# Designs tried in a protein design chat: VH-VL binders against Putative inactive neutral ceramidase B (ASAH2B). Part 47

Target 1, 165 residues: Putative inactive neutral ceramidase B (ASAH2B), of Homo sapiens (Human) (p0c7u1)
Amino acid sequence: MRQHRQFMDRTHYLLTFSSSETLLRLLLRIVDRAPKGRTFGDVLQPAKPEYRVGEVAEVIFVGANPKNSVQNQTHQTFLTVEKYEATSTSWQIVCNDASWETRFYWHKGLLGLSNATVEWHIPDTAQPGIYRIRYFGHNRKQDILKPAVILSFEGTSPAFEVVTI
Key: E = the ipSAE of ESMFold2; O = the ipSAE of OpenDDE; V2 = 0.75 times the mean of E and O plus 0.25 times the DockQ between their complexes.

## First folded at step 23 (VH-VL; framework fv_retifanlimab)

Design y2 (from j3 with light chain H31Y; at its last look DockQ between E and O 0.07; V2 from the best seeds 0.00; counts 0 for: pae O 7.8 > 2, grease 20.2 > 18.9, placed apart)
Fold by OpenDDE, look of step 23:
Structure y2 (fold): chain C 165 residues (1-165), chain A 118 residues (1-118), chain B 111 residues (1-111)
Amino acid sequence: as target 1 above (165 residues)
Amino acid sequence: QVQLVQSGAEVKKPGASVKVSCKASGYTFTSYYMNWVRQAPGQGLEWIGWINPESGFTRLDQKFKDRVTITVDKSTSTAYMELSSLRSEDTAVYYCARSEYYEWFDPWGQGTLVTVSS
Amino acid sequence: EIVLTQSPATLSLSPGERATLSCRASQSVRYSGYNYMNWFQQKPGQPPKLLIHDASNLATGVPSRFSGSGSGTDFTLTISSLEPEDFAVYFCQQYDYLPLTFGGGTKVEIK
């Protein structure tokens, strides 16, 4: 199975090998924006209600620049695939952004808008059940004459079913 | 000022394990991924995997999933690559390399020669 | 995995000459308007050194005689006028797909 990289912002900076490089990069980052009536982590496109093993589940979220998470990470992963367990009435993580089965794409839009796309390439060995996809990010907020603030957010897809046949 | 310093050369027998270290300095260790790449003598470069030092999450080439373990010690800003069940074909210079997420590698460690011979 | 084929395997030139190195990918490494291709220089006994990132962006500290071009599957590294220190092995590397892969390298040697 082909493993596409997690696409991230390709804003180019003049690289320096000084200790100030990271700070400079942070200062040059654009403020993230969500569409009117939306917030970061909102689902723009939910997964289909049902998938078969071997198919690709896809969810699109209102995103923010992944680079914000580098300095202010509250979550260890950009995404999780979670399975509902009826016995414990809880969601169990079955995949994260380090899993071979997942893809994370950040699509930069205009004026700070962006989308985050999460794909789950459902393995043939996946157990039938109820699943969901979650997205974890950080948005950069900056008011006039105020220091930039990095805020964490999360998104959760509606649940979908995985079947074997 | 950003620098990666690796451990010294290793000579191992087939079947043994080797653990190479990579000490980072001059930058925030947890803000960059650490990659491992090897190069057999006179050959090209082969990516082994990376680790997110902040989370500890790793991703490996499938070729190495059963034999390689990548870890970090945040307190010492050191990354480790352990390769088990060594074979003669594992003889190579092993490099650590910094990247921002899945971007380009810069800088690189000086390399660690691992020789596997009976 | 994406296979990167570099050509020629060896390039024999004199100082002052123009060097043109090719890297061909088995599939496109372009996504959303960006080309995920890097170029590295490696001298004997040293680790690779980043020259070009994102197909055409010069890395910090790299002389302007180096340039990268191309898109999709075909990429080129150009050295406009070879300096004595430029004789080395050059590798292309894609980071669009996992696993990350490198080309076999082009050796630029003195004629």
Scores: ipSAE 0.018, ipTM 0.606, lowest interface PAE 7.8, mean pLDDT 88
Fold by ESMFold2, look of step 23:
Structure y2 (fold): chain C 165 residues (1-165), chain A 118 residues (1-118), chain B 111 residues (1-111)
Amino acid sequence: as target 1 above (165 residues)
Amino acid sequence: QVQLVQSGAEVKKPGASVKVSCKASGYTFTSYYMNWVRQAPGQGLEWIGWINPESGFTRLDQKFKDRVTITVDKSTSTAYMELSSLRSEDTAVYYCARSEYYEWFDPWGQGTLVTVSS
Amino acid sequence: EIVLTQSPATLSLSPGERATLSCRASQSVRYSGYNYMNWFQQKPGQPPKLLIHDASNLATGVPSRFSGSGSGTDFTLTISSLEPEDFAVYFCQQYDYLPLTFGGGTKVEIK
């Protein structure tokens, strides 16, 4: 799985505790943080309002380390592309992270911050309509003197339109 | 003293490329994002993009995505912005700017004037 | 893309007077209780200088005569009593959504 292999980044750390600053920076690299005023799954860049088939829709979310989903021993979807179906007044999943036309990139940021980028390479056969992109992740929360906790979160992009012309 | 020092002014012909450097000092280079912003004479400010110096990940405004490359050299604490296929409308002062708390711009470099003329 | 509109384009004032600068965003830049708006000062031949971040927080070394207020789409920079060094151009800048965008500026000039 092209996207799953790219998604499953493993890192290993060697710790030498010669200074408090060094230790703090290493600890901050293993926990997840959201930017001030934001939470995990928040949208940092929405998709454009409109795309033609064959274009690439892109959404950027506040992310968390994807290893947290693996370590939580869940293997549900990390992203969905959904189409609004007016007849049922509901959102229908049209593809997910296992689909050939989606790509997921985790961009490790500074001091526990990160971004998740979702691309949908809109197939030429896509139905015209209203779409959204959702992101599902897990963040590691570590309170002092407590066991680490893995928490689920989700993000949902503003809707956008796909047209065939 | 946190400081960003940019390369000197450039005069270029249309169709050429320019590479502006921004050397950082007084802070941990890889702990902050580096942004590039330009200002045409007598005009406002236009964000070009940023780079995470630790990972090399960049984000550009879509209008520059085909012409701009942003890179870093961690060993010299220096960021670079290269703009290709220059046009006269690219005449501007180009600034580097450090961001805090993800998107804050502080400090800025002194600016690099790029003049594109035939 | 979020468009920022500043008004007025020019303020002609004397030292000691109050300056009030407005910035309006084409859509809200308020998210989860925070306003993603900065203010910058720029003098001729110099780079911009950060004055206010997060709509109302003074940047390091900025005098208390500067203050920022507003929320959502409407933001204000106030200089309570102009000093000679305050005559400059002021820009607002949003960082809620990419691409990051700046207002067109307000020039504060000596009367």
Scores: ipSAE 0.040, ipTM 0.624, lowest interface PAE 7.5, mean pLDDT 83
ESMFold2 (binder alone), look of step 23: mean pLDDT 92; pTM 0.927

Design y3 (from j3 with heavy chain E103Y; at its last look DockQ between E and O 0.06; V2 from the best seeds 0.00; counts 0 for: pae E 11.6 > 2, placed apart)
Fold by ESMFold2, look of step 23:
Structure y3 (fold): chain C 165 residues (1-165), chain A 118 residues (1-118), chain B 111 residues (1-111)
Amino acid sequence: as target 1 above (165 residues)
Amino acid sequence: QVQLVQSGAEVKKPGASVKVSCKASGYTFTSYYMNWVRQAPGQGLEWIGWINPESGFTRLDQKFKDRVTITVDKSTSTAYMELSSLRSEDTAVYYCARSEYYYWFDPWGQGTLVTVSS
Amino acid sequence: EIVLTQSPATLSLSPGERATLSCRASQSVRHSGYNYMNWFQQKPGQPPKLLIHDASNLATGVPSRFSGSGSGTDFTLTISSLEPEDFAVYFCQQYDYLPLTFGGGTKVEIK
């Protein structure tokens, strides 16, 4: 019923996983390409260092066609928002791509380039603390005279702080 | 060989709109992003937004979201930027700029002076 | 929004001299080992022209007398020996965070 995107952008066409139009556009693509000197999952735009609850944290990554992930049996989520827990010195997942407060946008660029934009609409109930946003994807690679392969990749934003009003 | 040619200067009254054109030549129009940047007289540069000409997708600075529309005509290799509800503060030279990687601007158009006065 | 502050505002030099232009960002534009900073040249009555991308990479057709350096918040454009055509205004530009922003410019003028 509900895909990884709660609402449709009426102003801009966005390619998301699991729609019929999305699937057609995926079928017309051959391979993914990363920009020269970069790799899939690299951060193109980090989050700001600090946000208040109610604001939107945004990160842009070097992306790949989400079709590659939707058809991959080991794929679990396109994104996580994680909070650092100093007591355990570990990151805890607080939401993923199925959460109402997250948005995943895929923008097909030129000549096989693309980016993935992740937004976290920070709820009023968010705990203050140190957070990061991660992106999980799969790129399609085609070498001459070889079968195409699907390779996993991830990106991780620099940490940022969420504060209350 | 790569060239961006913009429409001529315009004089407008407050509250009107303006539509600036940018005709591309010497490259495959839909293979590069098109950006719009403005420069008030004697001032610095301000990014307005970009469009992917292949898909029609745009990204705008939030301060322009409600007043700017960026479009393309693939058949004429022309990008357009329309700015509505003009104010005196919108007086500037408006540039189109091609980008690889959607952020690196090369080349730029010659600029279009838009003057808003009553 | 990331504010870019360029200094000096004006640099008066003669041909053959070395020019050093500074750009300071209000927050770091370095992430994942990359610096998200470009440099542009603008001559009077002309549009800007890309000189340096990603802090230190020369754009196509730019002479080797131009170089870029710096990281994080502090960036430098250097012209090792000024030529007559180098007297212009120079802008830095970040693309680490939207909206994309430009510095106020450094005018390099002939003494």
Scores: ipSAE 0.006, ipTM 0.522, lowest interface PAE 11.6, mean pLDDT 83
Fold by OpenDDE, look of step 23:
Structure y3 (fold): chain C 165 residues (1-165), chain A 118 residues (1-118), chain B 111 residues (1-111)
Amino acid sequence: as target 1 above (165 residues)
Amino acid sequence: QVQLVQSGAEVKKPGASVKVSCKASGYTFTSYYMNWVRQAPGQGLEWIGWINPESGFTRLDQKFKDRVTITVDKSTSTAYMELSSLRSEDTAVYYCARSEYYYWFDPWGQGTLVTVSS
Amino acid sequence: EIVLTQSPATLSLSPGERATLSCRASQSVRHSGYNYMNWFQQKPGQPPKLLIHDASNLATGVPSRFSGSGSGTDFTLTISSLEPEDFAVYFCQQYDYLPLTFGGGTKVEIK
């Protein structure tokens, strides 16, 4: 069984013993930004078109600070790995961020930019088929002289194939 | 000030269950994860699991998946850890500890001694 | 799970001396320039107290005589000059992988 790893931004974490700790942390949060011409959840690097079992599928998304999702969760997971089922013509969740096969990395950039990397360590027991990776997050928006707003977003990778041979 | 106050010591028979409480104050209860960690006498620390008080989502060490249940009562800002099928090796001080997701634990509760003996 | 090995198990020193504690991880807990390692101090009958986070950052209220260093798999907690109140057990803890794991501890005792 693989270990589960997740990376989150800790650069603005301040330890306090006062009741104002949460407020202080909130005030220190930086507004999230997406690259020019992009939006949160956009795919920056798609997965390869095809993987074999035992390989690692990786997708990089335009991300936002995971801390935004702590109090504003629309979804109960930061990511899903989904398999297409032809019979139902639907996508079925096979993994989430609690799965031992997945990794979630949040990489902070400059001036509010960030990337979210999702890895799926494809188990040897994975069924061949068509898969995709989804990313769920929340971005912090703040206009001048306005209170901060937390907005939800999602990203979906292009589909890729998993084969056994 | 941020504080975690746990329930009192427990003495249990093998096979019984124990439920330890951890009351939080001085911060927004749902804004932080609550962890449970235990420490056998004279031994190191062992992480049991955490709960997101807002969603109720829990993550447990696989060692405890069949015997531990972590819950919260938002109305009282209290977290609970229930351990069933108690064994002698479960004798330990059990701590609750606040964290932001995976991050470092601060503060800690004062600990609850659970003694399992025939 | 990641195994954290602390050494020595016991460190006997006098007040004013320098203490160097080691923590070795079975695999790297470093990612994207961050080290997911904490250090805790624990005194008898008390819960652990956070000393260092992210391998080298002092927690709030912790005296400057404490410092953390290292990266990847090898980490060190240093107490530049031991005070009487520093004699305690010290634990390292990684939070890069689940399950979260702690080292076995180093007891710093008075010689």
Scores: ipSAE 0.315, ipTM 0.782, lowest interface PAE 1.6, mean pLDDT 89
ESMFold2 (binder alone), look of step 23: mean pLDDT 92; pTM 0.929

Design y4 (from j3 with heavy chain S31D F57W; at its last read DockQ between E and O 0.57; V2 from the best seeds 0.00; counts 0 for: pae E 6.1 > 2)
Fold by OpenDDE, fold request of step 24:
Structure y4 (fold): chain C 165 residues (1-165), chain A 118 residues (1-118), chain B 111 residues (1-111)
Amino acid sequence: as target 1 above (165 residues)
Amino acid sequence: QVQLVQSGAEVKKPGASVKVSCKASGYTFTDYYMNWVRQAPGQGLEWIGWINPESGWTRLDQKFKDRVTITVDKSTSTAYMELSSLRSEDTAVYYCARSEYYEWFDPWGQGTLVTVSS
Amino acid sequence: EIVLTQSPATLSLSPGERATLSCRASQSVRHSGYNYMNWFQQKPGQPPKLLIHDASNLATGVPSRFSGSGSGTDFTLTISSLEPEDFAVYFCQQYDYLPLTFGGGTKVEIK
């Protein structure tokens, strides 16, 4: 995993507990949450249907704190860019989070909500075809009087086409 | 009472820039997203983008990526929308609107008329 | 993007009549039982006002004569009995996917 990942975590946990609301807010912030009706890995912004080489494909997912993945190595990468191969009827990984062509941004929200942005800077050498972007993460679940549990999740963008100039 | 108060009407020349402000009051400014929506005369509503005031994270409609900048001043609970390279087609009422995360807009500012004319 | 089509463009009615407004999405905006569709009312010279959120939930302070229904791609705003103050433009709006999008609006006018 490369160090070019950017985390938008500006939360300071050295807060004084001035009220029950503050305590509740703090407790909820340490637990990952998805918006109502959503689950982790859901797509909030799909990629465009088509990109040219040299452009940047971008997908936004319902996310979870990337620090959770340090505790659980179910996934070896936060993201993949995959190309569909018609001959094998399978998806082939062409990039991951260690690739120079990809960027991963985590955007912290309120009360455990967060988003993950995956960018793929499509190289000029990219082969034309059908691609997709996948997101791999872990969410922290905390039930009352139970130990915290780290759960894995996956997200997959709709497919998009890459064309040459 | 939750309230959004926007800056006054603007008249600009093509190619100029405009910066509209939206001052929030009656709630914790950083707990809600601030959205910008515009409406050309007699037309529908068009979402421009939003900002998370706490983190400064912004998202724009692709149409505006090259010309719009959304910012906040947390010390004054004020959001700003700057639109550059103004065109006649940018003539519209611009609204700020509060949302919880990506959900519904409530309340709205009173709107700011931006007129682009030669 | 998700395209929202509202119909009719104009609805001419008299006070006391029932108004039925339609909003159709180009794709489903339903997830796990939630419908990410909102309705707004806008009067001339005023900003939009939230009426309905999540397809069927009445916003605070909105009269009970307003109601929302529908699921997936087809949604309806109903005004059971039009009051004089209800003559306005109504917009649907989805928040399932970015970018957020609005319908073209339905104008409810006096017949």
Scores: ipSAE 0.902, ipTM 0.955, lowest interface PAE 0.4, mean pLDDT 93
Fold by ESMFold2, fold request of step 24:
Structure y4 (fold): chain C 165 residues (1-165), chain A 118 residues (1-118), chain B 111 residues (1-111)
Amino acid sequence: as target 1 above (165 residues)
Amino acid sequence: QVQLVQSGAEVKKPGASVKVSCKASGYTFTDYYMNWVRQAPGQGLEWIGWINPESGWTRLDQKFKDRVTITVDKSTSTAYMELSSLRSEDTAVYYCARSEYYEWFDPWGQGTLVTVSS
Amino acid sequence: EIVLTQSPATLSLSPGERATLSCRASQSVRHSGYNYMNWFQQKPGQPPKLLIHDASNLATGVPSRFSGSGSGTDFTLTISSLEPEDFAVYFCQQYDYLPLTFGGGTKVEIK
């Protein structure tokens, strides 16, 4: 019986320790986390400096769960492709995540980390010029003893040039 | 305690494929990314790519995207890297290495020499 | 991709001397107070071993004679007094942008 009691105490300790680790892993699956020294929307892989029409521009950002954005009434798009218009000195949206030539991928990482990949399959009809790719999302933040909050963020690629064939 | 044990050396002909395995132990396999890095004889280190073991999604260096496939078997805690259409310049030691996201690599496997010769 | 240039290619020194190894990145690898640069040591026939992470933090079990410094684009690994086991090849490695890249290495050899 003494061996039984000792075995039960060891088993309870192991189960308690395992439960604490399990709770930590579960919590990190619910919230979004950015890598150290980075924030959501930061660029992890910039586009190349130059593309020809027909090529694919790709940018990778620090991401967050798209569910946070889908559930937000103010969210309009996950991405834009924008062209610089020198005449107006402004960026004009050429396409967004609803356009057939764009792709938005979210890749869930480990322990709340994730990436967002944006592709622009540059159509043969694209005008030559200076472009950028932007990403728009929302992350879930959890502070100690406070309710979780959903925060908007955006990322912007370095500009790149598109030239004709 | 944490260990990465790789499959043995391989000798291949040009045009063949090779699949290197990396068995992990001493940690929760799906909590860390698995990377592949190679080193040609007398040369520096070249990152090939990584895999998220939970989801199966990969990231590869552009140089390898057409010829490399990285996979995992969660039931055996084993990662695999397959390189196809082998060329003589693919002769190298291939390492697996664990990371939290894409940070630093610790530990590394012992390495697998792949020799491509005609 | 970020290119890392290490210099010198070979450093011939005697035990007890100070070694200074340089790594220059083609663009800054610093964000929000973090430098995304690591250093590895590799001896013949062995995998690399982590020495320094995040520019200046010693990995577990690394002797205090090793130190890392620098920021942005210019990084230095210093061995204050070379021991016989320190004669090896040293690589810097950045993890700021994909793809992850390594420097070409500096071989520290006995004179």
Scores: ipSAE 0.158, ipTM 0.691, lowest interface PAE 5.4, mean pLDDT 86
ESMFold2, look of step 23: ipSAE 0.065; ipTM 0.644
ESMFold2 (binder alone), look of step 23: mean pLDDT 91; pTM 0.921
OpenDDE, look of step 23: ipSAE 0.767; ipTM 0.892
ESMFold2, fold request of step 24: ipSAE 0.156, 0.138; ipTM 0.683, 0.685
ESMFold2 (binder alone), fold request of step 24: mean pLDDT 91, 91, 91; pTM 0.921, 0.921, 0.910
OpenDDE, fold request of step 24: ipSAE 0.862, 0.884; ipTM 0.933, 0.946
ESMFold2, last read: ipSAE 0.067, 0.053, 0.087; ipTM 0.667, 0.652, 0.662
ESMFold2 (binder alone), last read: mean pLDDT 91, 92, 92; pTM 0.920, 0.924, 0.929
OpenDDE, last read: ipSAE 0.902, 0.843, 0.858; ipTM 0.955, 0.924, 0.931

Design y5 (from j3 with heavy chain F57Y E103D, light chain H31Y; at its last look DockQ between E and O 0.19; V2 from the best seeds 0.00; counts 0 for: pae E 6.4 > 2, grease 19.6 > 18.9, placed apart)
Fold by ESMFold2, look of step 23:
Structure y5 (fold): chain C 165 residues (1-165), chain A 118 residues (1-118), chain B 111 residues (1-111)
Amino acid sequence: as target 1 above (165 residues)
Amino acid sequence: QVQLVQSGAEVKKPGASVKVSCKASGYTFTSYYMNWVRQAPGQGLEWIGWINPESGYTRLDQKFKDRVTITVDKSTSTAYMELSSLRSEDTAVYYCARSEYYDWFDPWGQGTLVTVSS
Amino acid sequence: EIVLTQSPATLSLSPGERATLSCRASQSVRYSGYNYMNWFQQKPGQPPKLLIHDASNLATGVPSRFSGSGSGTDFTLTISSLEPEDFAVYFCQQYDYLPLTFGGGTKVEIK
């Protein structure tokens, strides 16, 4: 019953420029860029500090084209939802991007800028506790006169609490 | 010369909708985000949300999520913001403003006064 | 969301005086050496105008009597010598986290 999620937008069409500007614009369409002062996976919108079961937790990260993860041919998820377990002093994965209750959206922006939105539709059965959302991706880096490189990155939201009514 | 020119003032009754336009010129419309910001009389500024004109993707402040729709018409380089279920507290000047990302706004439109009164 | 608190609410000064405006964020807006804080000027009946971006960088066409400083949670806009056109309302704005938020403003008025 899991539906395929639409997480891609229409690609930006290249504008014509002079020879050097045209080449740079073409190159910038196929690479990922992070905004000034940020890196891939940085949080742009944290979750609220508290949710009740049945609500939707949402985090937005500085993103990169998810096709880079597919072309890298790695066994990786795009997101995890994790719960803190005090007994083991560790974070335990409670669901990932294959789970019914999560959504992953990639939103292409200006010239290699993008963001990734992660939603967790908190099930009524969720245990109260401290949670976080993580995002995993790959960015394509292409320096002029160098071969392209695919680099992995991750982002982690600030923790938030889930309570029951 | 980069310019944002907005539609004229509106007077509406509670429960109605309003759609404000913002026509861009002097730059490549689809290369920048378009933001909407409002200011109630004598009050501060409140970010409503933005749209990526190339893709149509929008992001809204949660307080507006259920009442605001932001759209663009790429053929006319025009952005629109529609606010529904108007209340008297929605009386404000509504601005469009350009940004590269989630950063700063330059330039701003001249503003559109929306007055909600019975 | 990040709350920005500006002080004072009103600053009454004469032309030629130095104005010092404060903006305090509810949490740090500094990351990786950058401060995600901007300043805007707004005159009556006009839209806001960008003055300072990234805490200290003067926007194009803004006179050098304007300067910005501060880091983390505490930011300052300084006008070294007030000109008649500088009597306006000034807003800080953060862009570290969504939603983008503005301070409540400081009105700089003629004494």
Scores: ipSAE 0.087, ipTM 0.674, lowest interface PAE 6.4, mean pLDDT 85
Fold by OpenDDE, look of step 23:
Structure y5 (fold): chain C 165 residues (1-165), chain A 118 residues (1-118), chain B 111 residues (1-111)
Amino acid sequence: as target 1 above (165 residues)
Amino acid sequence: QVQLVQSGAEVKKPGASVKVSCKASGYTFTSYYMNWVRQAPGQGLEWIGWINPESGYTRLDQKFKDRVTITVDKSTSTAYMELSSLRSEDTAVYYCARSEYYDWFDPWGQGTLVTVSS
Amino acid sequence: EIVLTQSPATLSLSPGERATLSCRASQSVRYSGYNYMNWFQQKPGQPPKLLIHDASNLATGVPSRFSGSGSGTDFTLTISSLEPEDFAVYFCQQYDYLPLTFGGGTKVEIK
């Protein structure tokens, strides 16, 4: 299987409300970096175009240290799973990082690089339709001779379809 | 100066294992990936895998997943590649090479010839 | 995996001549304006030496007679005027996708 620029190791941190704070406190204040030609929130690996209920949708984003979001949170969640509603022509949040159906993994790389992996364990009760996964983070930027700043970013996966068996 | 110094040539029998070392110096060992690449006589280059020395996590080409183990000793800034179940086709010069993330390989070790013969 | 095809397999030239080496990828190795392609030089009994990174950037210490060009699937290494020490094998290598892959090489030999 072709692996598109998945150069980060699989050393990941599962962020749960109960454990994430402890893990984040252990993280060093390192300037976040994005791979060449990319920016934070970019999709490195999109979800498959189609999933069946019971499968696991996965999206990998260019990430940043989750610690940055703890003190400078603009969003209440690291991720959302959203379903498109044709009637309202809008995306509706069906899951977030507190949902049992989702997993958020932060993969720490070298010298400020990192990936964010979002998994959505599609429940059997999921409604068929068009979905997307979004990632919300904050990156630490350090300019020469300037104080570090925290910037917010977001990523949005291409849409994918969920179908019944 | 940045240098990678590899262990000496090896001669092995089919079915045996070989472990090649690569000692790094002149830079922060844990800040760069260490790659292993091999080259059969008169042939091209084949990437085997890399290791993140900081975490010890390895990424291998699937063709080597069952026979190759890449490790590091951070205390000595040394990377290792072990290849098991050796075959004649494994005869090659094996190189270690440093990379920043997924960038270019620089520098390279001098290479280690591994000869597999009955 | 991405297959890199280099051509020609052998290039016979004289010192002072221009060398043009091709590397074709089975699929694009370009993303957001960046080309993830490197070129290496290898002499007998020596490890490969980095010449070009990111398709067109000259590595440190490499003579200016070397240059890289191309984008997407087609890449070229050019030696404007061959020096005696330039007769060697040259490899392209992509790092856009895993596994990392190399071309089969082009041997530049003296005519």
Scores: ipSAE 0.325, ipTM 0.782, lowest interface PAE 1.7, mean pLDDT 90
ESMFold2 (binder alone), look of step 23: mean pLDDT 92; pTM 0.928

